# VHH binders against q84jc2, part 40

Target 1, 232 residues: q84jc2
Amino acid sequence: MSKMRNLVEEKFLEFYESWVIQLELYLHQLLIAHNNNTMSETELRHLISKLTTHHKAYYTAKWAAIREDVLAFFGSVWLNPLENACSWLTGWKPSMVFRMVDRLRKSRVVLVEAQVKKLEELRVKTKFDEQKIEREMERYQVAMADRKMVELARLGCHVGGESVMVVEAAVRGLSMGLEKMVKAADCVRLKTLKGILDILTPPQCVEFLAAAATFQVQLRRWGNRRHYVTHS
Key: E = the ipSAE of ESMFold2; O = the ipSAE of OpenDDE; V2 = 0.75 times the mean of E and O plus 0.25 times the DockQ between their complexes.

## First folded at step 1 (VHH)

Design f3l (framework vhh_ozoralizumab_d1)
Fold by ESMFold2-Fast, scan of step 1:
Structure f3l (fold): chain B 232 residues (1-232), chain A 124 residues (1-124)
Amino acid sequence: as target 1 above (232 residues)
Amino acid sequence: EVQLVESGGGLVQPGGSLRLSCAASGFTFDDYAMYWVRQAPGKGLEWVSEISYSGSYIKYPDSVKGRFTISRDNAKNTLYLQMNSLRPEDTAVYYCATKSYLYRFGSWEPFDYRGQGTLVTVSS
């Protein structure tokens, strides 16, 4: 069936398409920087800062949108089926980025022992925060089947006054609960990203950000244009 | 810079009313829950009211429930406290406050601000 887009979905679709185009341009710059040993540390830091600002812009726009309609972010219309299949609470799963960190261990740029230790500590903390959110989501889902919620749903079947207001208040509360969980998940994402960038040197940051952006862009391209063979 | 500027305090007789205002600047006002807290002479801080970013969630302690009303105007970046049926025990410095976490890359940053306060004195 045709799905009508609401105003939040339309606005965020336009934002996201533009945001991804800019991400692809930054990815091109990251790849040039990674393959070119002529860039200064100051130039690398400036490029890393542009990517950091770009990701902050995404969460600024997302949080404004979820205040109006958090449900738009569950099964998002601006994401293809592969992007949605990789989604955890409306975005990337925080622990997943450590797979991209593992790639740095196999590259020409060597991580020192102190960095390896800090990254492992961050990974453990990230998985702990992730599990806390998963437990909260489980509690939320169980609460949907609570006796009080079932009775409120039955009450809402009566036409008129007081019962309608009580049901509407309960539905509003459910949406606010989801919004808080999505923001909590986004906080873990941002904390994890910043933590990795704080541990890595500027050249390692460029390699990490290039890997992350490559994955995001390729997943979107593959999902939009499905192939049975692997692309380089 | 984040600024919260309270106004509307003064001397009022028992049973009277006052409306406090708080002008907020330097942050996205409609993204944050806002609070009124008070401190009576020689006592600690006491929570007076809380309002969510949208105004849909409001809470009061029993000591002021039914007498005080918190509200906000997000278009004007202003928080209000309407105080009715004032009592001598309501005498305090009233502070406009916000308490949250700024979601930033890599860490929770406390977003915890309080204004300079406005004095409310309830006496005959």
Scores: ipSAE 0.000, ipTM 0.113, lowest interface PAE 18.8, mean pLDDT 81
Fold by OpenDDE, second read of step 2:
Structure f3l (fold): chain B 232 residues (1-232), chain A 124 residues (1-124)
Amino acid sequence: as target 1 above (232 residues)
Amino acid sequence: EVQLVESGGGLVQPGGSLRLSCAASGFTFDDYAMYWVRQAPGKGLEWVSEISYSGSYIKYPDSVKGRFTISRDNAKNTLYLQMNSLRPEDTAVYYCATKSYLYRFGSWEPFDYRGQGTLVTVSS
């Protein structure tokens, strides 16, 4: 709490707070649509589109921010400890959403065999992609303990113009690697989400999105009850 | 604050017609489905019509189907109920309503907003 936030953290914190407020608004609409069945297919598709656009906006902002400081997202100050604990490479674990789909299957939602098959295929693919990224991350983390990092650590102890430039260059190199991995993870998230939405019917999409948004909002609230987080 | 103000109620003979209006304020009207509900003397609330935010989706119970028509003007933040072929059993206080949700104890709970109502009396 005593750590000063950098500019990227501060800006993204503000963005995220606003983004969550809007998410709650959409969640409200999703819940109404889901519970009352008072929307046509066209209206449901429109609502789904709003949500997908909202999520795309998040990643647009995120990717802009990580270009400036990807490290800000490793230990996101805008999230509480519970949210951070549930984070996989600066976001939600893609394979986790299939648990939500499973919950839908156990509820009043009836999935046809063709949908179930496609979902399982998507699950397998998603997990495969996750594992690939994890392996790359592991490789990257192990590789960090090389001569370059030693030099970085050594130079970081000294003050000087040339030394500072070298250190900054080294940090940028490291950050670029991290950025690449984060973006890869985000792509898996987006592809997974799109894949699910393409398989589900509009009513099912609404239910899924409602469940996902609810989980996100509740996770934040539960975390905040346990750990007070000061924002902006 | 959400406000719903019903109007248009009155006394009408069997077979007659009335048009109810509901003026909405305090929320984004065109984002929400709207409902008409009624309460007859000594009875509970009865759903009588619903319309989606855009008006493209409408539902009626069998009790009023073919006789009542729900509509909305989003530009005017107004909900309407055209009631034709009224019957004595249609006598009730009619309420304009919308639904919201409150987060309580880890879950979202439905919460209904409705106005003060307008009395419709169908009698010979």
Scores: ipSAE 0.014, ipTM 0.306, lowest interface PAE 8.1, mean pLDDT 86

Design f3m (framework vhh_ozoralizumab_d1)
Fold by ESMFold2-Fast, scan of step 1:
Structure f3m (fold): chain B 232 residues (1-232), chain A 125 residues (1-125)
Amino acid sequence: as target 1 above (232 residues)
Amino acid sequence: EVQLVESGGGLVQPGGSLRLSCAASGFTFDDYAMYWVRQAPGKGLEWVSEISYSGSYIKYPDSVKGRFTISRDNAKNTLYLQMNSLRPEDTAVYYCARDYKPLWYLSGTSYMDVRGQGTLVTVSS
């Protein structure tokens, strides 16, 4: 297959490459902040705000793009195969970020009892939200196998022009359903991220964000290196 | 502040019945789908029932279908769970939960999943 990428795919590829480069620059700043005990709370809050804004920019761009072509986000051309293999509903699985929280055990100041309790409550809520979305996706997949959808597929194959409007309406409905689920999953991601940052102190936020950014950057590098080695 | 307060739990014998209530405050109750979820000792959260904002659409897992009935009174901001033919495996803390709203969609409004403190249901002879 030699089909050219559509405009949504090309624009988001350009955006994503730039976004990841900026994430690497912020990761460098996070690592400097983590190693220097002289930064004020105000300075740390400013850095955390830069990262929060950067993640919001990603979701702003993503939601604009999925309005035009949600299917571009299932098996994305701007992600390498390793990144795509690790995706849950077009992004990171929210509950998995609690693994990054385990790194806080290595900080000089341990998590206080109140933080541990709030983080566990957030973890439980996050898993509940994931189950809700997984049930919606299961219902969506079952609806796709519905006898009416099977009949519409048959009409498209055998009747041609007569069924065009009915088939197009069904496909539009499918795309809107996927868009709703992707946005719901992204909202769980943003809620989980905000929840963790609201519980942690500024130095702990810096450590957490550094761990998350390191994982994302390394996953991309591992997948890209594998591709390069295959062709070099 | 958004609050959900569950009540009605207690000790009941196998085959018995209980009715749980959830009082909602601090938000427009009839804008949200609502859930009952439960957590047995040492187990994860299990979805028990779902009801749409209007009460017109209701769903149950096979484990409770035919035995449990979810309902809501939007005028009173109250969610109910009628539990019949109770079994020892129904022993759990039962939570009332509000459906998730997209944070980005609400343009800086802090909507989040809300879950109450829970009410304990013990089914034993």
Scores: ipSAE 0.000, ipTM 0.106, lowest interface PAE 16.6, mean pLDDT 79
Fold by OpenDDE, second read of step 2:
Structure f3m (fold): chain B 232 residues (1-232), chain A 125 residues (1-125)
Amino acid sequence: as target 1 above (232 residues)
Amino acid sequence: EVQLVESGGGLVQPGGSLRLSCAASGFTFDDYAMYWVRQAPGKGLEWVSEISYSGSYIKYPDSVKGRFTISRDNAKNTLYLQMNSLRPEDTAVYYCARDYKPLWYLSGTSYMDVRGQGTLVTVSS
């Protein structure tokens, strides 16, 4: 079945498709860098900077879009069902990246004690922030079923234009709250990412970013094999 | 036993004001939308006002819009109708009525299943 899309969905879908293509390109560069021991630290830092800039661009676009329609991101039509299922508040769950770091540690990446300590501190903080947001989200979700919302839901069954306006106003109010939560979540994501990259050495950053990008790209590919998605 | 008791009716001159009250008992008041209806002499029942469960939604017919104000105090199980700028054509017995559907019923035609004995409002010079 074809899905109805609004303007925000259409625009962001187009953006995201292009963004993913560029991500794959960067992934390729990261893999080359990872396998190339001849690259200088300056070159690696440059590559890391390109990736960080790329991610910042995503959030810039996202935040512009959520100002118009945050709800579009809670049913992201640009993602396949698998990607959506793995999403936490419209994106990747911040705490999951530490699992990636753990994986790296089990491979060839050797972290010094100081790095391990800092990572643990960051993990604790990230988890705390994540839980705080979850509690707020739970509160919102429970509130959605309050008497007022049930009343509005009932009114929505009536043909009257005034009823529709009241419901729409209520939805707008809810959307504003959701927007705040989404932004908060994104801030945690960005802080976590920055924190990790600040702790890791440039070669370690490249490996981490390659792993993260690989996971993202593969998740999309796996999902697309299960569910047909049109690509530009 | 479900009961609605109207009060506040009386004689008033054109342009005057009255405030009607309806005391509800025997059911969870804030689970039900409430209505005011009236019956003028020789006429049928006329819908006068509607208020939702919490008061968030209110409706009036054009005949009373801008003059009448429906409200409710769920803590007191009381429905109110403030009537201003009264006209002779507002003369009627006014009834408080309950919608048959509780809050959690989302569909179906609204129906006033219970109403009080009414209170008479007479507007005359």
Scores: ipSAE 0.019, ipTM 0.320, lowest interface PAE 5.7, mean pLDDT 88

Design f3n (framework vhh_ozoralizumab_d1; at its last look DockQ between E and O 0.01; V2 from the best seeds 0.00; counts 0 for: pae E 17.4 > 2, grease 28.1 > 24.2, SAP .699 > .668, placed apart)
Fold by ESMFold2-Fast, scan of step 1:
Structure f3n (fold): chain B 232 residues (1-232), chain A 124 residues (1-124)
Amino acid sequence: as target 1 above (232 residues)
Amino acid sequence: EVQLVESGGGLVQPGGSLRLSCAASGFTFDDYAMYWVRQAPGKGLEWVSEISYSGSYIKYPDSVKGRFTISRDNAKNTLYLQMNSLRPEDTAVYYCAKSTRYFYLWGSPEFDYRGQGTLVTVSS
């Protein structure tokens, strides 16, 4: 009955494939800028701006798609199984990017003590926001299960249009709650990314973004190129 | 400074076609989603079409779906609207627009900049 779901999945699949190809092109530019620093601060800021705009475009498209069909994001056809296995509430786990930030401390990119302090404060805040969302999702799942159980029990006693209405009501309720939770998680992701970029210098931003993009691209390639083996 | 300059409007008969163009400058065109918005005499603003920064995601309201086609040429910093099977109710000033906000919803964007507009009149 919901023909718009197939259309949303197809449109987002096309968008995501194009978005990943562009991410790989930006990664190439980031690696050139990092390894052969011939770019001015203005040129580096422009490249960083391209990456931030690229990530904003992803969330713009995602939020539009979620408004139409949030359930598509819990069974994402545009992600391989490895990418899906590594997801947290339909995307990357915010606190995990600080692992890449910690790598900068041991790199040729020197973080000053004031930056280290601000990054640690941001890490703590991000972890707190992450845990708050996890608790809210847990409460939502309990409420969702109770409602679904009651409605499914009633469905067993009804036939025809009455049973169809019960199923439709359950799906609508689930979708509205999930949309709210996914948007909350995406807001933490964007605040975390912006916070890191606001603390780092342009050369440090380039190194951080290169590390993050490399991880995303490699995770996709590893998942796409894995050998088929029998599960033990 | 940001500039959007529309062209291609004019007087056409019902069933006719027009192609609108928008020349963009003062910002990195291929970093932004672009929009066509119209305002008919005595009416409010109505969005007409949306296109993502890459051109991969496009959306239309039912009023123009199947008749209008939005496209972009990022190499030329130009946005286009191909309008076919024009109706008297399509008479409006058409604006090229972009948004700088993080989360704009497809079909209900808030515009931070609109161009000067180009008048499309479908009559007789």
Scores: ipSAE 0.000, ipTM 0.129, lowest interface PAE 17.4, mean pLDDT 79
Fold by ESMFold2, look of step 5:
Structure f3n (fold): chain B 232 residues (1-232), chain A 124 residues (1-124)
Amino acid sequence: as target 1 above (232 residues)
Amino acid sequence: EVQLVESGGGLVQPGGSLRLSCAASGFTFDDYAMYWVRQAPGKGLEWVSEISYSGSYIKYPDSVKGRFTISRDNAKNTLYLQMNSLRPEDTAVYYCAKSTRYFYLWGSPEFDYRGQGTLVTVSS
């Protein structure tokens, strides 16, 4: 029945593959900046701006795509099973990022008292926003559990005229609620990223962005190897 | 069609208080970060307050921090600004404004739309 992905899924698959390649190129630049004692603050801020612009571009494309088909972002075809399993509301979990900051602080990153205080305030706020979203998401648990039926309707599975009509109406209702929730989660992600980058100095921001990009790249690589290993 | 209607301005003595309201329509209010901005006579626009789509993140410049409080009621599509300890330099036309996108912290400093404004005059 499902011989091809829809146009939204195919378009975003192509976008995401290109976007990750560019992220890997920026990671290389971040690692050079991390090891280069001669880069000016202005040069570091420019590199940081490229990274933030790259992340904003991801969400710009994502929000355009979810207007057409938000369900494509739950169990996405452009992610491996490990990446999908680690997703919280179609993306990385905001509070997880602070564990990365904590690890950097214990290694080579020295933070002054004012930065530590601001980071803790942001961590508390981020966790509060996460919990609020999780409470709201519980109302949509039934809809997510029925995703299999919604996917059949999206692919035009014909089991009868009335059945198709009822399923299509359910898809529309589900899509509106899920789109709002996904956008809310994305706003928390962007607020958390901006907050961290505003608190850290430019060299510290490079350390953080390098660690975050490395984690994302490694998760993708490890998930792809694990998939083939478990399949073989 | 986007519509933002400010109200609550007026004449007040220094040290006094005013509460501004902004009624929003023509867009999904709770999907957007909202702003209060002001324009004093002969000056450019000045950012006064920012509130995220849910109300969970709020920012002020140092010039008004501790005196002004932004809030929103997403059920009523309404934005508020409580202004306390008003000073003559707070005299301005106050506008509510919406962000260009759902990215409330990464959006444009240029606002997508603003209302017609409400005049606040602080003088003895």
Scores: ipSAE 0.000, ipTM 0.123, lowest interface PAE 17.4, mean pLDDT 78
Fold by OpenDDE, second read of step 2:
Structure f3n (fold): chain B 232 residues (1-232), chain A 124 residues (1-124)
Amino acid sequence: as target 1 above (232 residues)
Amino acid sequence: EVQLVESGGGLVQPGGSLRLSCAASGFTFDDYAMYWVRQAPGKGLEWVSEISYSGSYIKYPDSVKGRFTISRDNAKNTLYLQMNSLRPEDTAVYYCAKSTRYFYLWGSPEFDYRGQGTLVTVSS
């Protein structure tokens, strides 16, 4: 079922492929930094800054793209099925990163009490924000089945200029709502990431970012392998 | 209770030097980036210097770069500011400020505590 990719999908696919390649390069640097423990704080900060800038670039591109076609991101053709299955509102689930932090704590990373406290506060806030967005999404999904939407669906079955205009207007409205939700979710992601980095030391940040990048890259690799196996 | 006590201020001629100290207590000193800020008469607070928790990262605004040197002794819970080539425009009350973080990647620094300050007057 080769769905002809629309222009937005094609452009973003190209962008994302390049972006992932760069992420892998940064991951390599992060791993080196993590294993050697010889880098200065300045060097670590610089590396962290490059990663954060890289992530910001992703969201800049994403937000430009969703303005044109937000629906493209709910079927993300640039992701494999495993990546899509692990996605929450077109991206990673913010609360998931705290599991990564917990893993770090069980490893060689020692967090002081003050850091632990701040992380817990951030966790609570993040969960709250996620739940808020989920409630909005549920409301949206329920609304899809309301009388108005049913009528619009009915109109969509008729050939006529007026009916088409009404349906298009409705779809635009829905898309705008989705765009807002996606942006809200992305804001939570960015705030959560920033919050974590604000709590950690530079070495801890590098370790965290390495873990996160590793997870993302491996998820993609595993998903791709599965995809090739299923089509062989 | 968090305490920051500045010292070392005084009157100095243009071109002169001063060394400020800040004694910190009531918190784990080496867990926080520290700052010097100053307030000139009739002006707002101005950031003067930044040093990370470890002392390995330092940053200055252009206004003091090359003239001021921030340092810290974590064993003594003390922050320092060496001020050289002082100018009349450096006249201000200088404050030691405690951040809320180990370091800052972006944005403006956030302070939760500041000392009482020490007056530096540069005048002929």
Scores: ipSAE 0.344, ipTM 0.729, lowest interface PAE 1.3, mean pLDDT 89
ESMFold2 (binder alone), look of step 5: mean pLDDT 80; pTM 0.815
OpenDDE, look of step 5: ipSAE 0.000; ipTM 0.257

Design f3o (framework vhh_ozoralizumab_d1)
Fold by OpenDDE, second read of step 2:
Structure f3o (fold): chain B 232 residues (1-232), chain A 125 residues (1-125)
Amino acid sequence: as target 1 above (232 residues)
Amino acid sequence: EVQLVESGGGLVQPGGSLRLSCAASGFTFDDYAMYWVRQAPGKGLEWVSEISYSGSYIKYPDSVKGRFTISRDNAKNTLYLQMNSLRPEDTAVYYCARGPYLKWSYFTSGYFQHRGQGTLVTVSS
């Protein structure tokens, strides 16, 4: 039922479908761990490690894919419209995870003052980094009518035609800028995630990761129901 | 696997006509803009024609405008290029090329992910 995609989209779609399935499995384990207080700290750390490795695998695959076609990730076809609408620079917005932490604080999770301070510092840093990237993106968007874009437009508009090689070069030039911004955003995501996990205790990490995974999975399900899309 | 197979090339005299065809398979044909490009001996790839996924948008360079006509039959997964008033400078290997996914068709015009083996068009007296 789904439309065919370009090579990068097709490959990444396959990867992502498998990745999400595994995420759901991990989510189940996280929920079990959270509800069953019989697991040892070692066991919890092991579970956390599995999740972090899983997330690292995603970015490894993503970065490989964006080298080929970063544009595929702007309007990702492996995501439903709701997921895409909630995306910031091809992924989750880093600062949103602090809202999840706030939710945890209102639940069974008790954070000590030292943790709260560290989290606040991390939040400020994360927000600063986000804003920096946003400013860069804005600058990029304002400067869209640059030489490269003019060349690209001219190639399609002027009588006489232009070399395909010139077109490709222009597109690559545009993509390079986008790739840089996407990588920067991903770095902020990874640093933020790592920062949070370093601050939280293993049980708190499990709860946080469960909440994050739940949000991701539910967002996907909600979007799929609304738009009648099957992803996995 | 994405496949594009060109046909219809050959030897023709100046002023003559040829019709090229491209059979597409391995992807949803009507989700992609399609292109004809050509490569003359000793030269690089040159854009020849563009058609959107629906066929409602068409572009030509000045070099072929008024002489070439691109069309597509989405039901048959086939792209066509009618070439009239051929000139010696039109001599080249002509390639059918797949454009970007439909949502990027206009933004990334001229970028081709896939092309066929090509068909040789020789215009000579």
Scores: ipSAE 0.000, ipTM 0.231, lowest interface PAE 11.7, mean pLDDT 85
Fold by ESMFold2-Fast, scan of step 1:
Parts: sequence; C-alpha cells; structure tokens
Structure f3o (fold): chain B 232 residues (1-232), chain A 125 residues (1-125)
Amino acid sequence: as target 1 above (232 residues)
Amino acid sequence: EVQLVESGGGLVQPGGSLRLSCAASGFTFDDYAMYWVRQAPGKGLEWVSEISYSGSYIKYPDSVKGRFTISRDNAKNTLYLQMNSLRPEDTAVYYCARGPYLKWSYFTSGYFQHRGQGTLVTVSS
C-alpha cells in the first residue's frame, strides 16, 4: 500500500465520524419536527435545507478524497463490516430509498395521486440508471483485466524501478476508471434524493429524511454492536 | 478457502481442439470476473481471456481471438475455455484465476492472487 493512501483514509475517517455525529443531531431535529404539528412551512423548509446541505458536504469531501485514492472507498475503514456489506458502488443503492417512500404511502400523511405517479416514474428511471451503471461497471471490469492487471499481479514479487513504473501505470488506469464510475453512481444518488424532495411536501420531506437518517444511523449502530446481538 | 481446480489439459496435435474446465469453490462465483492465464516454458505469464461476472462481457488478445472461447456456468460454479485451431505456440500451463470484485462496491482486489494449480496443454505432432 502507498503512504498517501493511509493519509486519505485517516482524514476521511475523521471527517466521516464528525459527519455522522451531525447527522444524528439533525435526525433528532427531524423527529421533533415530525411530532410537532404546529411548525411553519418555512421552519420545515429550513430544516430540510440543512439536511440537503449536509449530504452535499459529504459528496464534496468524498469527491476530493477519491481524486487522491478511490480504492479507499471500496471496503472503507470508516465503515463497519455491516455498512460495507450493504454498500453499492461505495454508497447507498439509489433504488432502496423508495422503501422509505413506500412507508409514506401507509402513513397518516397521504400522498396525492399526482405524487404517487411522479414517484413511480422516478423509481423506474432510477432503476434504469442503476442498471446502466452496473453494465458499465461490468464492462470496465473486463476492460481492466488485461495484460496490465496480470503484469501487476506478477510484479507483486518485488522488482526494480522499471517494473514499479508499469505497476503504477496500471494502478492509475484502474483508479481513473473507478473514480468516473463512483462519481456517476453518486450523481444518480443526488438526482434521486433531489427528485424525491422536489415531489414531496415539506412535512412529507421531513418524514422521508427522518426514515432515511434513522436507517443509516441504526445500520451503523447495529454493525458496531454485533457482539451484543442474541441469537434465538 | 478459495479453491480453483483446472482440468482438460493434455497432448494434442496442431489444428486440434481441447476444452478446459475450472471448478470454483469457497467464494460466491457469480460475483467475480474470471480469467484464463497461461505460462509457456521459459516465459512469463500471458493473459488468455477474461469474462465478466454475468458472462455478458468477454475479451481476448489478438493471439487467441477467433480460436478460443471463454464461457461460464454460474449455476455450476464452473469456468470453461474452448480452444480450437491449436498451434505449437499455445503450449503452456493454463491457469484459472479469479478477478477483482466490483459487483456491489466491495472491492477485494486479487488481480491474479487466487489461481488454480494449472493444467498442462502440449501442442505437438
């Protein structure tokens, strides 16, 4: 492993821990807002904006980090094994958020017919975009598994400077392709999130964001506490 | 424990055909790209063919293109290499190798880390 990779991992670990703590604080605010039927639309929009900005901050930090070491985001050291097992191309799978949307259909806040139609159209488009990325990832996997990857594996036994340059070129090629695919996946995530929030009313947005944040926070806590889980 | 077991090698005359098989166990076979790699006597490793985890994408170097066909049966955890129009230059030990995992964003690079013991193919008359 390179020394620069360790620095990127340490810096992002510190960032992510702070980011999750702030997410938990926003989750508490979302739950309070959901239970307080007297909050103004302006107050709800302000809270929604804070969550949106918080998620944008995550992607800003992530894209800066992957420019330096995209491989750090595959099997991340700042995620526990359960979080890593649930990852799709270094993050949440976009279509899964529609499970949170489905809970709104069964809540006390009723979705109108026009919203249901727009959400279903968005779900179909999101799944299409996911499949497109999966096909490109599959294609890229084959494109990278050529003489350069075999040469990299062969040169895993220590070799001189000329061989090191060949290994570095192969790693650079792999990293550049993976960076493009991770960014493409993140763009689908951001477009899906924005699309849902644009369709929902402010109270529905609060409920949706609370459900999503709850899942993310609980998944982290379950993974961190796995040795306390009792099997029946 | 990752295990890859090749079979199907042997002696064949130029212009002949052989079918190699690789039985995989100890990992989720359909989550990984798979490769065939060979090593001729006194030479380095040479990539022969690769196939994506679903089988939808396949690639060959010009040296075997049109003569060799890679395929996989994910239900049987088995990789195949159909070799036609064999040449003396194809004489080598053929290895089945597991590629990197990219299906679900969990990248476990093995490049050529996990390979079988190999099967010898000799093309001579």
Scores: ipSAE 0.270, ipTM 0.653, lowest interface PAE 3.1, mean pLDDT 83

